# VH-VL binders against q96il0: the designs that were tried, part 28

Target 1, 167 residues: q96il0
Amino acid sequence: APERGAERRDTAPSGVSRFCPPRKSCHDWIGPPDKYSNLRPVHFYIPENESPLEQKLRKLRQETQEWNQQFWANQNLTFSKEKEEFIHSRLKTKGLGLRTESGQKATLNAEEMADFYKEFLSKNFQKHMYYNRDWYKRNFAITFFMGKVALERIWNKLKQKQKKRSN

## First folded at step 17 (VH-VL)

Design P11
Fold by ESMFold2, fold request of step 18:
Structure P11 (fold): chain C 167 residues (1-167), chain A 120 residues (1-120), chain B 108 residues (1-108)
Amino acid sequence: as target 1 above (167 residues)
Amino acid sequence: QIQLVQSGAEVKKPGASVKVSCKASGYTFTEYYISWVRQAPGQGLEWMGWISAHESYTNYAQKLQGRVTMTTDTSTSTAYMELRSLRSDDTAVYYCARDHSYLPRGHDYWGQGTLVTVSS
Amino acid sequence: QAVLTQPPSVSVSPGQTASITCSGDKLGDRFAYWYQQKPGQSPVLVMYEDSERPSGIPERFSASNSGNTATLTISGTQAMDEADYYCQAWKSSGAHRVFGGGTKLTVL
């Protein structure tokens, strides 16, 4: 399938390390929807014989995905809003209009926009540190449940072998 | 003991704003988010949003986007909810509640509620 | 979808078992929570994570969540259990919580 919009955007670079979970992993990043992509939630499969523990793991993974996607959706909105405000302020200081003659939004050159990007990252550094802490804690909880599910499956396999041997 | 103590009742006119406080005690404030829930007279519970203790993550109900601001002060273990451009249908009891930052524990402790009345 | 539907009221005799349902599309894919609210009081969490009971909640409270329906069950219902009960779940997309409309439990 052809991809278009994300490759040509400057406003929210995808995959920058400071917007990802801590150094050990980088999970799905919520970009703006484009014409050629689906909405970005993961659809989880529900097996027929899901145990209560397996259900809890799946639900925790689903909630963590939605928690993470909403954080970055909020950050994208904040980024867009602050970007527009920065451009507005700088154009006003230069005595320029907010729209070009064609009606398109006026913007700043790449050097001026780089100042915005640096300011935004610096302003939000503490926010992202606390988000990363909570992201790590969620991943730890998920890993704990994954271990419990693995042990449960081993136990069930051994129990099935005992039943087969006894019959 | 774990407690959430809210500010007193408010009477406001349409178009005004209200800011309700929620002071937490008896637990590690930074381990939990604070959720805000309101209940109009004779109606059910309506979730308004939640905020992390360091203000790093705020999430508002879609119905209230643009009108609500939630803040915290970690030095006093206090959360705040401000609702702007008040309308008569904002008349409700406003509750704060704990919401675990990373475990699915639900709202295990609630404030006593703050009645906000909006009348012409 | 994220709308959680509860019956407006449920009536039981003292000592009988009350069942309060909460219906939503694929609700069994999410954690369900239950709250009790008596007149003039704040809500109290009575069940979390589908079927877990907080410390201090009587063992006669239990809950389940499967398919499109979560159910709060109160065995040996007492007059003190008369209250409004709300289910809550995590809404798909948006990381929001949503409450059901509430069920008034009457103990006749």
Scores: ipSAE 0.692, ipTM 0.873, lowest interface PAE 0.9, mean pLDDT 83
Fold by ESMFold2, fold request of step 18:
Structure P11 (fold): chain C 167 residues (1-167), chain A 120 residues (1-120), chain B 108 residues (1-108)
Amino acid sequence: as target 1 above (167 residues)
Amino acid sequence: QIQLVQSGAEVKKPGASVKVSCKASGYTFTEYYISWVRQAPGQGLEWMGWISAHESYTNYAQKLQGRVTMTTDTSTSTAYMELRSLRSDDTAVYYCARDHSYLPRGHDYWGQGTLVTVSS
Amino acid sequence: QAVLTQPPSVSVSPGQTASITCSGDKLGDRFAYWYQQKPGQSPVLVMYEDSERPSGIPERFSASNSGNTATLTISGTQAMDEADYYCQAWKSSGAHRVFGGGTKLTVL
């Protein structure tokens, strides 16, 4: 893969073997799931001859990844918090304690937990719609800059052929 | 003409809360986030968090997590920042600033600032 | 990570070139922004996306961002450029913005 371009190498194909663990990979690569967001981070490759436009594209992609990871980290914390509050509220309504007689955390049956999942999904539907709109707009901007990078590379290639012919 | 106009200065006691408003005009409110930034007297700028116009995404600085709530009202193009359990070191000028929802344009427009003084 | 360090002050003679630095671990991997704040006023964006100038900002303002350091450069510095200058970048985790501590530019 002799390409420098983001348009052809945005996803990390993990082209580095166990016996060639470089300080820097020649490819984007995907790390393990983040503890808070459950998303896998992309670790972006930075070539030595990155143009200003290529740098802008990479920074947009990195910023968008962090924007996305933080959204889902927030949503996962909200889910956990509201789940616990729902369980506590329903246990109190039943006159039950927060702990069983064995000391373990009291819980609700599957039918009762289904009520929580439906409520959470319904409550967050609009939030996720607006998040998706912003996600789409970010990806449109990234795609637009990928096109600009592609045109820049074609132009540079033509200029080099033009110079070589004049020598 | 793009403007962010904030509510007036406030004096509060420790332990109270404050809610600062920021009314936007001259642009499509729903296409931008609002960031809140504060500046203690004689100190630098401190980013507090952002909120999307539809309240779909709210992100708070770690230091303020649990004490700050940001909201919006799209019908009036107004953003709000509420800071609870006020301390004397919360005395600052509080700014709202426009933040592009998907392009890296920085804080291109700022409110005039709202002085919040916390004293006993 | 993600701490932005600026010198507390920079002094320059009128007409000379001022250089204000902003240092942070791998700051060149992120967009850097610069704000000017005059006494009693709100901050004003003077550079964005590392090196882009908003409309209305004089051409004598320029900026760069590479490695661990972003630099705001003011050529032909004038008395009206005397202000506090803040850098800003996206924090390396948490999708937060972070400001540098600020630099007071004095034109003597």
Scores: ipSAE 0.706, ipTM 0.883, lowest interface PAE 0.8, mean pLDDT 85

Design P19
Fold by OpenDDE, look of step 17:
Structure P19 (fold): chain C 167 residues (1-167), chain A 120 residues (1-120), chain B 108 residues (1-108)
Amino acid sequence: as target 1 above (167 residues)
Amino acid sequence: QIQLVQSGAEVKKPGASVKVSCKASGYTFTEYYISWVRQAPGQGLEWMGWISAHESYTNYAQKLQGRVTMTTDTSTSTAYMELRSLRSDDTAVYYCARDQSYMPRGHDYWGQGTLVTVSS
Amino acid sequence: QAVLTQPPSVSVSPGQTASITCSGDKLGDRFAYWYQQKPGQSPVLVMYEDSERPSGIPERFSASNSGNTATLTISGTQAMDEADYYCQAWKSSTANRVFGGGTKLTVL
């Protein structure tokens, strides 16, 4: 009995795009789209005199980004899997092989694929709603801290101006 | 009072599966995540994964991918962790812990732990 | 895998300051969390977001993060502080959490 090769379920390899921004950059960098999530990672700049509040904001943004990357990586994997299963199922139902006579991967027509997309979206609607909720909550928190950082920066600038006037 | 109450100790054979439950109370279950952490005897803490209360988001430790499934029942405010293909090295106390979905506040509440013993 | 490294043990006399370090690659880009675990008990969160204390945690507990090292500091260490301490942080790119190896704090 041929040992059915355990299909290594391609767990989304944790391969963060090794995009490394230039060391001398004073700006956030946007990397290429991640191969799993299709989201572009942001490399956050770290100021030399980063305040604790700025650091907190940066870390919060980083964590949220990672959360988001992981969500979409998983979602895309699920989508790809279900799509493939759908295609295979439909081809089988049609009595068609997975490959055409020309050796090309057999595909479904646009109408059949539209049914898949509709079904997938319907099935995942609740999941996407909760994702969106959490995403908004995270971004709200980030925005709040952005506001705090902005105020801190203003205050620090004012203090510096006062000190320069006193001297 | 916020509480996480876990199911009782389990003894399993190698190759079997175990399903541990964690009943949450004292807070809005659907607003938080549940993380699972295990600790082998005399060893450190190992993070296993987390699940959103609505099962909309799951994240499993890479080491446990394919063997672990986390689920929730919102009607009973209960989280479940199933570990399949048990091995002797899966012998551990398993903890559920509350985690926040939008703020990095760590695991602020923990269950009492469930001992899972895998023995031949 | 980004491993968080902790000293296996730290010993302090009562009333002295205990310092437990947690080092990891890119830990400076992530929040550190600290947990206390006493024998036979569940872990308790003692510090979050690098330096924040949960309600009910004594003020003698503090934490800081510098570079790739997080530090838990217990000032005026008491006998009741004898426990295992674990750091935790997010794993880069996977949103996984990772624990340090743990540090046994002994109060002599």
Scores: ipSAE 0.767, ipTM 0.908, lowest interface PAE 0.7, mean pLDDT 90
Fold by OpenDDE, fold request of step 18:
Structure P19 (fold): chain C 167 residues (1-167), chain A 120 residues (1-120), chain B 108 residues (1-108)
Amino acid sequence: as target 1 above (167 residues)
Amino acid sequence: QIQLVQSGAEVKKPGASVKVSCKASGYTFTEYYISWVRQAPGQGLEWMGWISAHESYTNYAQKLQGRVTMTTDTSTSTAYMELRSLRSDDTAVYYCARDQSYMPRGHDYWGQGTLVTVSS
Amino acid sequence: QAVLTQPPSVSVSPGQTASITCSGDKLGDRFAYWYQQKPGQSPVLVMYEDSERPSGIPERFSASNSGNTATLTISGTQAMDEADYYCQAWKSSTANRVFGGGTKLTVL
C-alpha cells in the first residue's frame, strides 16, 4: 500500500466565524471560540460617522485579531499532531496497540503525558517568546491609536460645545 | 540602505525541489516578516506566504500548502523559500519582500527576483 | 476565496487623471495596498493602508478604500506612470495576502 504521504498541513484551515452580531448593536461583540484557534473573535462595531482615525484603528484591530487567530490555529494543529505522534510512539515502545481490548483509544498515563507537555513547551519556547513580542508590539500600536481616537473624540465634543454656545 | 538580495536563477526538472535565498540588509531583520511572491511569465503577482524572522510564525497560501517551506537564518539575516514537487506551472520569477512588523506597511522593499524555470 | 478584481487595462492621456479600481467583498473593512510594476522590474509599493504614500512616491498618487472598492488615482498622469498596478489586501480570517489581477496603465 503506498504510504499516503501525510500531507503536512502546515497551516490550519480558515475558520469563518458564522457569528453575526445584532444589526442594531452599538457595541463590540464577542463570538464563540473558533474551532481551530479556540480564541473568541471580536466583532467590531462600526459607528455611523466613523472617522478616518477610528476606521484605521478598527482595521488594525481586525488585522491583529486575524493574525492572532491564525497563529493559534496553526499552533493547536501542531500541538495535536505532535501529541498524537508522541502517544503512538510511546505505545509502540510499550508494545501496546493504538486501541485497547475494549476498542477504546489507548491512552498514556499522566506522567508520560507530562513528559510530552514539558518537551513541547521546551521545544516551542522560542516560538512563543517571539509570538509574545510581536503580539505586544501590535497591541501597543493599537493602544496608541486608541489614545488618539479618544483625544479626537474629546476635541470634537469640545468644538461642538463651543459652536452651541456661539449660537 | 535597505536591500533584499536574492539567489540566482534556477533551472529544475519536474518533480525536483528549488530553494531560493533572500538576504536582507539595512534594517533589523528580526523585527519584520518576509513574504514570498511569485509571478509567472506574463501573469500577475501571486502571494505564496510569509514568515516571521525567527520562524515562529508561518502562513502559506492554500494552493501551495504541503509543497512550500519557508525558513530564516537570523544570524545571516537570510530568508529561504523551498518549493517541492515542481511543475511546469511553477515557472516564475520569485520575489522576496519585506512584510509588516507591528504596523501594516505592506511590502515596502522587494528583492530583485529569482527566475525559476521548470522544464523537462 | 476573497478575490480582488481589477480591470485588465486603463488608458489615459498625459496630464489627465487615471483611476484604477480594485473590487472585493468587504474590501473597505481591510487595508488596501497598491504596487507599481514596470517591465522587468520588481514591484514598488505606491500606496499603503488605503491612502498613505510611502516616501518617494509623488503626490499625484492617491488612493481610497470604501465599501467593496479600493481606488488608485493618479492625477496629472505622466508617461513614466505607465506600468502594471496591483492592489493587495488581507484575506478575511486567514491572515493571508491576496493580490488583484493587475491593471495595465497605458499613457497615450
Scores: ipSAE 0.846, ipTM 0.944, lowest interface PAE 0.5, mean pLDDT 92
Fold by OpenDDE, fold request of step 18:
Structure P19 (fold): chain C 167 residues (1-167), chain A 120 residues (1-120), chain B 108 residues (1-108)
Amino acid sequence: as target 1 above (167 residues)
Amino acid sequence: QIQLVQSGAEVKKPGASVKVSCKASGYTFTEYYISWVRQAPGQGLEWMGWISAHESYTNYAQKLQGRVTMTTDTSTSTAYMELRSLRSDDTAVYYCARDQSYMPRGHDYWGQGTLVTVSS
Amino acid sequence: QAVLTQPPSVSVSPGQTASITCSGDKLGDRFAYWYQQKPGQSPVLVMYEDSERPSGIPERFSASNSGNTATLTISGTQAMDEADYYCQAWKSSTANRVFGGGTKLTVL
């Protein structure tokens, strides 16, 4: 049985977005697209009197965002690597070099690239299904905590109004 | 009861590879991630990486990138960690641990550990 | 690389309160986890999500997070609490995990 070469699953290097929101901001900010994931990170606002529940929600959102960023960074790296390997393999089969006579990088036609995309999607179908499952579960949990925070804020506002009426 | 049972101790030469297994039981294997953690003699814990069910998502520590491969077999509820190009400084107890599902729960269950000794 | 810093050792008398700190850049934006490890044993999760206690962990164990510092507190420390304690968090801007250097708790 041919030793299935251990596919070196290279993980994408950690891209630190250098975007810093203004210090006086009272809302969430969206940064530029990350270099590896191409996803725009959200910089979450931290209230001055952040409740424990608000903090838990913020941390959950942050970790979920990082989880998502790293997934797509890895997928984009894998895609780029496999795409390059596919192009090289096809050019070699055609007896073509990696560069044209003009010195440009040799490319495949749209039909040949369509075959690559189809194969890549087929190969990664199950991976994307499980990703989507976990993504939805995480977002459901976040939404649940958003609801709890909203209720807490309503309750605190009501208590403050009652205290002002009693004085 | 939730259990993680690891393979036995290994002795390897420098440059060789080692593959450690971790059989999970007592929970739905496909709902959780597995992390691998190692501990050199007299040293602290070092996180190596984690893998999701069905190998859909893996993250490896940067220090081990290119040398470590994590896999799973959902039919047997078993996780595997392969470390290649072994060096003397890879001598450690290797642990598998249950990791997150959809919530960040940390490593709530651990294997018993597997001693890997790398000696000439 | 996000480094979590712990004191290498903490000593406490029986019945006293032990406090172990874990400090790191942007730790205030991440959940902290705490593990206990006794000699020759696997680590045991003692605290998760900054301040949550797993089932089976005694109530004398508590944890908090303030700014970029997580703190594990053991009230009424017992001889059986002598162990190495490790904090853990996610690395900043990654889905990777990192451990602190560990703290040896000695009960004198």
Scores: ipSAE 0.847, ipTM 0.942, lowest interface PAE 0.6, mean pLDDT 91
Fold by ESMFold2, fold request of step 18:
Structure P19 (fold): chain C 167 residues (1-167), chain A 120 residues (1-120), chain B 108 residues (1-108)
Amino acid sequence: as target 1 above (167 residues)
Amino acid sequence: QIQLVQSGAEVKKPGASVKVSCKASGYTFTEYYISWVRQAPGQGLEWMGWISAHESYTNYAQKLQGRVTMTTDTSTSTAYMELRSLRSDDTAVYYCARDQSYMPRGHDYWGQGTLVTVSS
Amino acid sequence: QAVLTQPPSVSVSPGQTASITCSGDKLGDRFAYWYQQKPGQSPVLVMYEDSERPSGIPERFSASNSGNTATLTISGTQAMDEADYYCQAWKSSTANRVFGGGTKLTVL
């Protein structure tokens, strides 16, 4: 697997710094977490002399990233909705109001919330299993194209070595 | 031989719903997604959304959010698309098509289309 | 809601080369797909992954995608190629697919 561009460390002295994309990167780079999926997107470098195979690999990686981001964005929305419904249901079962005396939303403690997390994971186990299968298939395809690109680059290096020696 | 066979034409009134079926054969249904695409008379193709065969991943076009529901039945290799709160501009031919699972091959096989007419 | 713009029509004489364009902002950063639809028929995939042909599609069909423009090219155009042609691409981080508005290819 080729190395992806490393995320630059946020070394802000106080508070969270706003992400600032590289201006002249010749490498892939990792952006801030997506608002809906909580995943960090890879921003792909597009070289001028990209071969058709290199383009296909880059586009496949980009589509796989977007496919993955949308899945987890959908899952996060479902998680948030079901979490609120669980809290509502348990507060009503306990005879408690939906708001505290301070006006804030009433919540459950960590022990009580553990039941929600267990139920959510159990309810969504099959969905995540089929997602993992599709994710695996996509990564197998990406690995296959990575191999094809690597062989193409080796061939091009050998061809350039031959031309240089003939001059 | 890969084939997608859709249910027959329907006539609906505004405000009603319609459910179109798409029966797949000739391939492993659970390894692919089904996309739904519609085409209003004299107009172009409009992508509506996709669903994975196990219903583990569903994605709808933003303009149809809240009105469309896609489902599958793996025991019969059949996909369904339901469109609710029909309007006259929902009159179209509705297609199912096999879609992206692990390779970006596009919509490689299409159903014959189902005409849905919405008229008062 | 055209994210992808196609000319409404293209005319070509039999035997000549037809070119159908599909324009979108940075379309060359995404896979482009092409579909043929004859009157009264379902669409048929004729090009995928920018430039790949499905089995059964004649070699006279070719395609490219760079910058803001994907192009479907039909060499040696025949009367049977008369149809509507649609481009398609993957839209944004929402994982939606988008079709172009379509181009009617007229032979003669």
Scores: ipSAE 0.633, ipTM 0.832, lowest interface PAE 1.2, mean pLDDT 84

Design P19
Fold by ESMFold2, fold request of step 18:
Structure P19 (fold): chain C 167 residues (1-167), chain A 120 residues (1-120), chain B 108 residues (1-108)
Amino acid sequence: as target 1 above (167 residues)
Amino acid sequence: QIQLVQSGAEVKKPGASVKVSCKASGYTFTEYYISWVRQAPGQGLEWMGWISAHESYTNYAQKLQGRVTMTTDTSTSTAYMELRSLRSDDTAVYYCARDQSYMPRGHDYWGQGTLVTVSS
Amino acid sequence: QAVLTQPPSVSVSPGQTASITCSGDKLGDRFAYWYQQKPGQSPVLVMYEDSERPSGIPERFSASNSGNTATLTISGTQAMDEADYYCQAWKSSTANRVFGGGTKLTVL
């Protein structure tokens, strides 16, 4: 396998583990995965001689990536909607419009927005804790299959060594 | 014994809402997701969405977005599915099924189904 | 989009081999699952992870998934195997599941 392919497979579990703490830190600014996240999605290749076990690992990694991407897409949508609702509510209390004279969206000052961020983080803390639990469960399964693939590859090398000795 | 027991059949008028319950027993409710699947008379299975037991992750089929709400109550090990603004084509048997989100095992346990009939 | 296509029906004689196909673009890149449903009953999982059989499902059930097609195979088909069969797969990029349209297996 090329170094690029092997490096991508090997970093997916590590990237996932390292990613979980930074994503907790970044949930306020999560947008499209590649633009606003610390996650580097793996582009999966299907090599011609992929073993059944290697196929299963690849499918599990792909499913996990899609699972994770959809979670944060949902969370980002919720954050954006609740932020706009909070701003709208406070602007209405002040008797101000939703847009400035230039047509730009009106905002609140940093102190007012801090109240929103604190409320959002507090409300979603437990959600993120359970997300992390589920994320680690998926990564444990992936790690288990990575171990099985590693053993399969070692056995194949021993089989080739055995064949060379017999010749 | 793992079991999913659903609420009884319902008859509704168009425009009304329905809320179906699914009580789980025989396993640790908080370790799994619940999917909802419906089946119109004489037709195939249609996936509606899933919810994690702690409500930390919900995902709805695009067709139903805006009309469906899934919730759980971990103290009673019960999942709920509410479908609003009912139409005649929402007449179906509604199933809950246990979903294994961290293993590729599929929907391994199903409720008995709840018939919801929408008629004028 | 993300359509899984199954033949509406398959007929076999008792003792013969039934094959039920499920077609979708690059379906072999995803896990495929199979469910059996008898009239008036809830679906039952009969195959998962493309080819794995749950406990309690007879050994005559097998499955494969490659290219654009997953196939459920029942060898030595019995009258009790008469049912509707649904394939299911993960819908790309949305973390959603999708079912095929179903296949009615008739054992004559």
Scores: ipSAE 0.652, ipTM 0.840, lowest interface PAE 1.1, mean pLDDT 82
Fold by ESMFold2, fold request of step 18:
Structure P19 (fold): chain C 167 residues (1-167), chain A 120 residues (1-120), chain B 108 residues (1-108)
Amino acid sequence: as target 1 above (167 residues)
Amino acid sequence: QIQLVQSGAEVKKPGASVKVSCKASGYTFTEYYISWVRQAPGQGLEWMGWISAHESYTNYAQKLQGRVTMTTDTSTSTAYMELRSLRSDDTAVYYCARDQSYMPRGHDYWGQGTLVTVSS
Amino acid sequence: QAVLTQPPSVSVSPGQTASITCSGDKLGDRFAYWYQQKPGQSPVLVMYEDSERPSGIPERFSASNSGNTATLTISGTQAMDEADYYCQAWKSSTANRVFGGGTKLTVL
């Protein structure tokens, strides 16, 4: 499964469910969305005879997933905080309170909220550009190691076939 | 040739703040992160957080969240760590260390350390 | 939450093999790193990615990481190896790095 957040605009709560991981799986599997990042984690299978190179690949993918999840968790918090500050600032400019007469949080109309989204994207454009650069660099490294693992597996199969011929 | 050179020792009162600098040379500053690690007298190492050179990604240790701010200046290849609301138990040597954003190489180069003493 | 536990000290005779352990829940599922710190000096990276050795670190240094335990091994221990040794790993969910408490290696 892909390990990217892909420029989500808003902070959405993660879906929460009663999740039961596979009891006996020989494959990677995708869990429910993480509450803070809203990303679905990959749960990696660990084979009993994992080579050192296979282990490094798995750990690199795990670290990359955690790196990505923490970035988007931080972004979701920043988005929520800046959205509330924007609403608060615009309500004060209008001379309005933070709550309606019914006690609900006052908010802005869709056109006014579009101003927030535009400003947020503009402020964070460079941040997301450098995040994307680092994300792609990590994925290029992962791809390189995937190639090395594939070659190792081919080489081991050839060695096994050669051993059978000698018997 | 790769060097991280930190600012000099500081003495502060409780409640003050301190800002430690870390000037990098001998490598492409914008391709790496900087981690900050502190060590109280006679104690072990404590990781404080890391920052990307473009300030696009900052991650702080939970214990220090809200009191620490890390920044960079790419034009001078310098990282900064500011610790606010100082307490006497913040007395420590503060290290900067190079960290790699996309390969798990650990903290391969360290600054000389900056002693920050917080006393009343 | 998760801590990396190291023995506070390890003693070894010159020429013997020293082993320094670092224990943490499922530590073998993460990369482990090792640092050497001599008195009055900054730490120096001595092992990374569980078992990789930086250039300039003697072949006497090796490491492994499986289960709940990472182990730094120094074969043919020399007096210059006397130092504090710290393990480090990523902490899940927060992308934080965590150090172990440190182990003082004494060569007698």
Scores: ipSAE 0.636, ipTM 0.838, lowest interface PAE 1.2, mean pLDDT 84

